# VH-VL binders against Protein ULTRAPETALA 1 (ULT1), part 36

Target 1, 237 residues: Protein ULTRAPETALA 1 (ULT1), of Arabidopsis thaliana (Mouse-ear cress) (q8gza8)
Amino acid sequence: MANNEGEMQCGSMLFKQEELQEMSGVNVGGDYVEVMCGCTSHRYGDAVARLRVFPTGDLEITCECTPGCDEDKLTPAAFEKHSGRETARKWKNNVWVIIGGEKVPLSKTVLLKYYNESSKKCSRSNRSQGAKVCHRDEFVGCNDCGKERRFRLRSRDECRLHHNAMGDPNWKCSDFPYDKITCEEEEERGSRKVYRGCTRSPSCKGCTSCVCFGCELCRFSECTCQTCVDFTSNVKA
Below, E stands for the ipSAE of ESMFold2; O stands for the ipSAE of OpenDDE; V2 stands for 0.75 times the mean of E and O plus 0.25 times the DockQ between their complexes.

## First folded at step 19 (VH-VL; framework fv_polzastobart)

Design N3 (from Y3 with heavy chain S30R D57N, light chain N31D A50D T53Y; at its last look DockQ between E and O 0.22; V2 from the best seeds 0.00; counts 0 for: pae E 2.6 > 2, placed apart)
Fold by ESMFold2, look of step 19:
Structure N3 (fold): chain C 237 residues (1-237), chain A 122 residues (1-122), chain B 107 residues (1-107)
Amino acid sequence: as target 1 above (237 residues)
Amino acid sequence: QITLKESGPTLVKPTQTLTLTCTFSGFSLRTRGVGVSWIRQPPGKALEWLALIYWDNDKYNNPSLKSRLTVTKDTSKNQVVLTMTNMDPVDTATYYCAHLYESDSGYYFDYWGQGTLVTVSS
Amino acid sequence: DIQMTQSPSSLSTSVGDRVTITCRASQGIEDYLAWYQQKPGKAPKLLIYDASYLQSGVASRFSGSGSGTDFTFTISSLQPEDVATYFCQQYDHYPYTFGQGTKLEIK
């Protein structure tokens, strides 16, 4: 058909405009999306660069970290190493972009969509035995000190503990169910506050399951909170 | 399904260069996020990490071995090769290769080969 | 380099008993810690990652906890097939380093 023959392939097809909302330095190219990114080390502070995301899953970084830098076309891991980061390779968590004025690690953005899709198909090629339904980790903030504490959502009981904590307007560090802690315990570093477990489905906002419809771990039919009410009403449709 | 197997000489003389090959199946180094590492265990002693190579050819060596280590890969043959120069009797150990996947949570060795004992003596 | 110190170095207990092994890092490593099981002449097997997450296919009697510098590995009810050496490994900094191991036996 003539419409099919005139079809244009370009970078604007990689992400919807809403997915890039408030990201700094967005530039849509011929077959890529480019954004400002960076990596922070104690020794050199912020190393700033341009990240290009391709439909193939390739990620390319052009470093702008220091005057006279001539590094060109780095992988994210090479950029992390180039920036002087002192820890072991953890580029998904250590490379950040700016969203709404805040540094956000790549692992918490949509920018890894194509990279993860390529990795997911190959890395989990033998899944004939069926994957266990699970949720990603979540965080709850203390009402007294503001520190966030990690909740594991691997069982129904753990999911219920998280649900109850979210519904408690006076939740405190001392209410933490996994360990005996107080507000004096340090919270995780910002770079460590990342989601673990199944990738959150874009079609399910309240569940961390890989396929977040009909997820049994987040069904609390006895609970009256709005999240549970919305979930149970949706599965009846 | 993922399997790794170490192969190479089991006896090496002091000062010689050891070359070990890790042959694997059930995964490919074409896959983004995949890595292969070498770890050794001297008889009766703790494990010691040696080297790591990722699918993107990014490499890391244990600094305590003063760059005696070279790790390379042949993606088409599903192989990773460790070369260790200037062998000494203290390097007598079981040598393992191990799989690593760089997932949202993973930076550890989830599958290991059975290991090969390398003895360094005259 | 981050030194990993395990205790005890060996442990002898009865089937059905609760087993506890500890691992201490010489500096903070957050949750970047794994636990492995190794039987004589066999490859190590990953049991726990990120200090407290159970690897797929590993029995639920195994668990881990801790963060920072102090970590605990637990077998809730010892089984005969659990006789092995257990060791921890940190992956917060290069070089990756391992604990000396804890040899577990049945009385």
Scores: ipSAE 0.470, ipTM 0.750, lowest interface PAE 2.6, mean pLDDT 80
Fold by OpenDDE, look of step 19:
Structure N3 (fold): chain C 237 residues (1-237), chain A 122 residues (1-122), chain B 107 residues (1-107)
Amino acid sequence: as target 1 above (237 residues)
Amino acid sequence: QITLKESGPTLVKPTQTLTLTCTFSGFSLRTRGVGVSWIRQPPGKALEWLALIYWDNDKYNNPSLKSRLTVTKDTSKNQVVLTMTNMDPVDTATYYCAHLYESDSGYYFDYWGQGTLVTVSS
Amino acid sequence: DIQMTQSPSSLSTSVGDRVTITCRASQGIEDYLAWYQQKPGKAPKLLIYDASYLQSGVASRFSGSGSGTDFTFTISSLQPEDVATYFCQQYDHYPYTFGQGTKLEIK
């Protein structure tokens, strides 16, 4: 009877210090990480709270919206509702944390790591189909120094650069054509890595104009992969 | 594979209560982030959202029909039930249940049942 | 309620033609917009979500664009199997609301 004592990951092991460095109100507990969070209502303003992230994927919010608020251990969805947010249920985007002095939606942070993992375990049978093709900034590791370098995907050319880099098993910093990035340059701070550009919003001219749909690696229509060839052929028709 | 199927009466008299059951497979309402929604479509007309229920029993109804709609779930049976009171001929429509998919952006209907035509007639 | 207005209400085009359908929201809904295809006698099928993301298994000839209030659905090359009614739907606010639909036919 192997006691799979699930190694209770200490709160300190949940996230790298670099990932939390610029977040406001960080408290590392025994088995959780706590951060300041909030939700904005057009009518009521900002509801401020404390978000606890557990290795199980559980999220608990203690509301501090007003002195004497008794709402404790809320789910993010419940907190969103409590805040008086006028939009439909979408707490991943509506609940924010403060990073570097700015409000950042949870969906754009590392804080949902365990939540997402737990959800995948439950849906592993059927989620093979729904990988959101996101056209966000991507990172490629340098084979010389091991540092991850950011590729912006705002233009067709930038997308091509990323695509080429991903296709090159020996890609290195010096191969970055425009920004003259060298291996001597510091890696981007972990807290900034969560900012991954546009979510392929229609307002993103680069993403909407150059995307090859169906190809996970490709971002532009000139790709020679079969999916891109098919796409390009269809567009020309 | 996710599948949904609507079942219930296909004929309802005016003022009576409609009860529809959505039986689904390929997912569970025990799963965090999952939901089921009801949508209807009158013949030759646009789609109208009716109600939804989430895994955590959070519910939303269309305000225009709020007083008439009740949504419940039986997680053990993989069923969601829609009740609509005081049916009128204007409520004649194909009724659909749909799976709610949670993304980072929100919820939309990624899988639909085949629909069931409900006719309200004396 | 957020009103979704589609244009045109109907369209007849030839195989291979580019098809464009527009959807306008009565207020800003960011990118919380989906496009559905409904063939005669069938349930709607999701094609596009978050305004521009192609649903898995959907042909690459389908695309979506737009943000805020104005959205566009495009079929790059119309195929015979694309004969259907197409609907936009916002999921930014309750109640969720649909466009009136665009009936697409082949000449």
Scores: ipSAE 0.840, ipTM 0.941, lowest interface PAE 0.5, mean pLDDT 86
ESMFold2 (binder alone), look of step 19: mean pLDDT 91; pTM 0.927

## First folded at step 20 (VH-VL; framework fv_polzastobart)

Design O1 (from M2 with heavy chain S30D; at its last look DockQ between E and O 0.34; V2 from the best seeds 0.00; counts 0 for: pae E 2.2 > 2)
Fold by OpenDDE, look of step 20:
Structure O1 (fold): chain C 237 residues (1-237), chain A 122 residues (1-122), chain B 107 residues (1-107)
Amino acid sequence: as target 1 above (237 residues)
Amino acid sequence: QITLKESGPTLVKPTQTLTLTCTFSGFSLDDRGVGVSWIRQPPGKALEWLALIYWDYDKYNNPSLKSRLTVTKDTSKNQVVLTMTNMDPVDTATYYCAHLYESDSGYYFDYWGQGTLVTVSS
Amino acid sequence: DIQMTQSPSSLSTSVGDRVTITCRASQGISNYLAWYQQKPGKAPKLLIYAASTLQSGVASRFSGSGSGTDFTFTISSLQPEDVATYFCQQYDHYPYTFGQGTKLEIK
């Protein structure tokens, strides 16, 4: 039974250099590729942002529309909405990147390669066997040493720890209970990082972690983190 | 195979609230890019879009009816619920729920329920 | 709201004939247009999306064309089972809007 441990493809392996060379704002991270993106509103003009593409098929957008915009880790759909686009939801066409000096919709780029693959896999897996949605471990960067630390998310307590870490902009290794890990310990090799996981839907049946969709949608209704409180208040509006 | 079925009262009095439930199979609202929409059709008339909800809880209502409409989902039950307040005889129609599919060119209704006729009468 | 004007409102043709229905949007909607078939007492069935893409399982005699404001739906050779009302629908802007429908009958 070949444990296809999906080798964490380094960001450098996600796309060929030739595929990215004409794109503006390309940054290759450890486990992602980042590019400049945007969305155009006829009323408000262009909202500019940074798009991160992960091998898991996840897309994250950090908005730079105005100085001081606090919108971080948005989905493309959320970014489209945030931009004030007047059209119906269709972020694949409305969100663009700059290629050769022109605005090109995401749907016409290679950047959705992993997004589409993950979507297909999820649809197939739900059709066949009661296949236990495999949930991946999560990682949070330490503010002291800059290393990413693993959260296993195998228990409610571990999920709580991860949730708290994600809500703390100053989280550090020493915030682990019982000195579980120190900044002196080596960072786990990227190849050991499991990228297989669920769709990160807030209502994922197999998920026990809060995936930044607010405590009402996570397993911790009594959570007092500001992100969850804000989300809960806004969803009712 | 994707299937949807509308359920709820078929008779509503004026000023009362209509609650319809769409029960579906063959997909999950945990699936990325999936949504459910409500559409109605008065007898012998054109279709009117009412509301939709996506897997990520984003939702939209028809502005003409926005104040009267609420859409919610229960992923664990594979259900979407539409609530419409202050019903009037003009709201008599067949109400449909439909699967909302994400394509490279946006979202469209690829599968529909059979519809349920709701009559508003005293 | 985007108004969808469909033409004609009704038509009666013979088996084997070519049928053409048009839909005009009040503003440009690119290719974000769908065509539906609705038989009496049944729910609408998707035939075409993205203005010209045939839905899986739909007969090849159905086709769509157009972009921007003007769209055309065509049945190359009308069959008896094609008796229905046909609707266009834009999904470029909220609210989604439908044409008034075209009732297709056989002479």
Scores: ipSAE 0.735, ipTM 0.892, lowest interface PAE 0.9, mean pLDDT 84
Fold by ESMFold2, look of step 20:
Structure O1 (fold): chain C 237 residues (1-237), chain A 122 residues (1-122), chain B 107 residues (1-107)
Amino acid sequence: as target 1 above (237 residues)
Amino acid sequence: QITLKESGPTLVKPTQTLTLTCTFSGFSLDDRGVGVSWIRQPPGKALEWLALIYWDYDKYNNPSLKSRLTVTKDTSKNQVVLTMTNMDPVDTATYYCAHLYESDSGYYFDYWGQGTLVTVSS
Amino acid sequence: DIQMTQSPSSLSTSVGDRVTITCRASQGISNYLAWYQQKPGKAPKLLIYAASTLQSGVASRFSGSGSGTDFTFTISSLQPEDVATYFCQQYDHYPYTFGQGTKLEIK
């Protein structure tokens, strides 16, 4: 288990290598992908910044237009406004990245994948995201304190959060997506590790993927994280 | 299913302050990418955009009315409130609230409330 | 403010006829234009956005074209249920602005 940790990058592989091809300023962190971005106004020209894309759907922009203010973190909409853009708020079209030397609006890139996924889970207009039921919970250990934290594997989004957390070697209690918690808590939140979340798995006659339903698409060949192992073992047909 | 409904007084006197509430369902104004806008229509005349508030509290008012308009949201109640000061008979109109959502094609009003007629009588 | 000028202000025609309504912006708005239908006593209904993209659930007889400053809305074959007032709206700049409307009636 420990001998494969150096090869696994599930939490840091938010995009395929070809999806980021020719993008300027790509930097892959432990839980984000960062690229150079900008926004153009007639009055002030190009405002240049760094965009960080997170698996939660969060987007953070650190503006480089003012030396010494590297710590300013803006939403894309705030960055559009900060840049002095003349049009109405349309940050998906007005914030650009550089691909192959050309300015490309965010709306025409894969960089909005996680933002759009987090937005769509409230719309119910795409039934494919809400059609499958995940029956099993899993646990991820905190790097700081070793406490296990319960991930609900009930939806595709929840399975992705668990998959990303398992792939992050520096995952901590503060990274837990369901509740804001710290290492100060003394016990597991409401369950022991021996009790998996989906008690229906042993008796489910028509469910071949009770262990992991929402991670039907593991995009990492030979990934050894428990979600991918469970998916491969229980869903193949 | 997205629905919006305007509520508030239907008759106000000149110089009074109008307060309208938009109560909605089928979305939360904490959901990423959503906004709620206020639009009015004087009888037999063109629609006029008044104000807009986004899920992230970003706000925009029509400049011609900005000193008179305040828009706020209460996400726990699924409400957006418009306050318009110093009402005048020319402000007599049907007031609508409308939903918008961030799309790759821009930000347009896809769902509207039924509207409420506000008459400003001397 | 961007002024939106619609033409004609009213139109009376027969079932099955082609209807054309134009909208002109006082400055370029790219393709950030929507068309709405408003029936008597009802709120506006979105028909077309991005100048030419049909909203989901809207009949295919409705279409839009144009970019920049000149835009056209077309009903290819007028139906009785299309009696309404039609508005264009730009959403390229604040404040958002609407055309004055075109009242469509059947002879």
Scores: ipSAE 0.486, ipTM 0.754, lowest interface PAE 2.2, mean pLDDT 76
ESMFold2 (binder alone), look of step 20: mean pLDDT 91; pTM 0.925

Design O2 (from M2 with heavy chain S30Y; at its last look DockQ between E and O 0.01; V2 from the best seeds 0.00; counts 0 for: placed apart)
Fold by OpenDDE, look of step 20:
Structure O2 (fold): chain C 237 residues (1-237), chain A 122 residues (1-122), chain B 107 residues (1-107)
Amino acid sequence: as target 1 above (237 residues)
Amino acid sequence: QITLKESGPTLVKPTQTLTLTCTFSGFSLYDRGVGVSWIRQPPGKALEWLALIYWDYDKYNNPSLKSRLTVTKDTSKNQVVLTMTNMDPVDTATYYCAHLYESDSGYYFDYWGQGTLVTVSS
Amino acid sequence: DIQMTQSPSSLSTSVGDRVTITCRASQGISNYLAWYQQKPGKAPKLLIYAASTLQSGVASRFSGSGSGTDFTFTISSLQPEDVATYFCQQYDHYPYTFGQGTKLEIK
């Protein structure tokens, strides 16, 4: 179980203080930012909750609508439903946070900057959307500057570079063989970093990267890393 | 329909500060993924990217001009403001603001203002 | 900075002709390339993004191809209204950079 301990970006790095200063109930966790949120039902009134925002783009809501509510780790959509709001499927507009004493829809806040619906759809819609290869860029942290650098996974060679970088605990910007990336260059936007990876499904089509675990097309037969060796051996068995 | 319009002085003296305002409609800087960029074009020359500001307050400047450029936004007024200090005749150009939308396809400029010619002269 | 080199700098051709413009990046930029059309006294207009995706409302005679460092912009059949300067732009890395432009005229 390779601890994909993706360096949990500290929650403090998710948002600037200026972005959060007027929001109510702000708590900065180790790997998330939490704010007070709610949803209004015409029938039941306001359901109050805590919204956690993760750098992965995940949103989790812990409901505090009534004493003893056991609803934890809800999606915003689930929370909207739980609140009894009559108009469903617009949680971005219906779930609000308090900014400057006013209820502001999530859609009008910075809190969704890491949220990517498409990334989630690629994981779910193996079935319906035509085999659009959901291969996106990946990122590896530089050991010198701490910035995450983008790897384009558009060719086998690029995938190999990424694979090798992932396997190098001392990888740094200067190790890019072709790209003249220096530690002084700006890092990719956090919101763009969510546009990464593949479905990592055995049915993933067009996968050329070892990061697509379970996909035969994603493996390098000549790769000597243990993950690739194990996968190749198991597939042949 | 998305529209952008640049406004500000068309004549600036050397060493003075240029302030340009981009007023836009058809989109909001509350909208996720939206950004506004400044680009300039000296007469008869290539385009030069200057700065960019996003809905989430993230901003980027051209490193060559970083110390001279400031981009701010007033979301409520649908305005983005560019300030450029220590203007020089070499900074004479048509200045454009442009809309961009963050997507898997990246950061291209799909809508442009008409541009405003700024002349730097004593 | 990533340098974008366009070729040719200028081109004069006839109506109906196929036009090809190339853009080379100093380093690999995947498909993060856009093509713009700029008519005299006007702002640039987006034609192509993601190297090969046609912008909505743009005529089908315009196309783009390429990835990595070498890109091609094509007009399948030149029309009189296509007289303009064309620019490529990379948006792979900050700062975003443009090609020097290709001035297209009709003979």
Scores: ipSAE 0.567, ipTM 0.837, lowest interface PAE 1.2, mean pLDDT 86
Fold by ESMFold2, look of step 20:
Structure O2 (fold): chain C 237 residues (1-237), chain A 122 residues (1-122), chain B 107 residues (1-107)
Amino acid sequence: as target 1 above (237 residues)
Amino acid sequence: QITLKESGPTLVKPTQTLTLTCTFSGFSLYDRGVGVSWIRQPPGKALEWLALIYWDYDKYNNPSLKSRLTVTKDTSKNQVVLTMTNMDPVDTATYYCAHLYESDSGYYFDYWGQGTLVTVSS
Amino acid sequence: DIQMTQSPSSLSTSVGDRVTITCRASQGISNYLAWYQQKPGKAPKLLIYAASTLQSGVASRFSGSGSGTDFTFTISSLQPEDVATYFCQQYDHYPYTFGQGTKLEIK
């Protein structure tokens, strides 16, 4: 039986060598495959970048389009917008890679394999007894300004902080437990919020407004909300 | 099954700010490739696209309405909110929210809410 | 903005007849065009996307063709339930824009 816990994935196992044949700029990392990519606009010409493909289905682009460009990690859609492309968002068709010297849209390449498979609850996302579950990062919205603040859910204490924040109808930016902040602090960009720090596998779960139905790490039987009380009472049957 | 429902006031006075909420089920804006759009239809007239927000917080507004529009989402509540300032009688319309998925073949509105009529009158 | 112009604005035909509606874009939009059906007081229903691809669950009598600026929507054999207003919509550029509609009725 293969061990498919979220702690290990080798980049050299993501694609067969023939699947990457003739692609420009291929670099195999520890848990990703990287290729040269680009997007073309009439006004600015080719914006050139590096696309990283992860087994989680995440796609990350680091732009190299102009001297002084220091944008760190972009989604393909954010990269398309950054390139100045004139048309509406269509990144699968407008972001290209070079195969055999020719620009080829991502939609016509194998590179979307893991992106497309991540929505199907793939059976290769195997669960085993003793598997280490990795919670994704979650966001809590401020009652005053509506800005969302990132919570890490890696330990029981961190899950408790998130549970308490979700249970507080008056939660504010000033209640943020990791740093002293106010509503004046700038919210993370949306392109950054898409990266949640886990694999999206069936074993990687988010938490809802009441964590009593969440993973084993953040189930708090002492929670007093009526939903949690009802669930705890009924589940023991 | 994907469903969307618009909620908010049905009567608004000129100059007031309209806030409409789209509440949906059958998908999450935490999931990749999803967007929610606002479209309106004045009585007897063509549809007009207003705004669009994607799962990755990317968003677009119709420039013909300039800075009057704000679209935001509350992903944990499965909600997208449209705010439209300085309402005028010409803004009287049925307001729809619609689902969009990023597919290889396009970015079109495959599921729509039932719509809510907003009348702007003194 | 890309203007979408439909023709005709109104059409009256008999059950069983072939119906043809055209849509013209003010500039090239490749195949990024959708067709919607709207009955009175209801939201539009998607019939066709990518100019020619039939949406799941839509009857096979509906079809679309075209690319660039000229697009055609066809009902091969009109049925009573097809009485509605039909709209084209481009999704190649923001803002997304719709045709003014074609009212279809039965004689």
Scores: ipSAE 0.577, ipTM 0.801, lowest interface PAE 1.5, mean pLDDT 80
ESMFold2 (binder alone), look of step 20: mean pLDDT 91; pTM 0.928

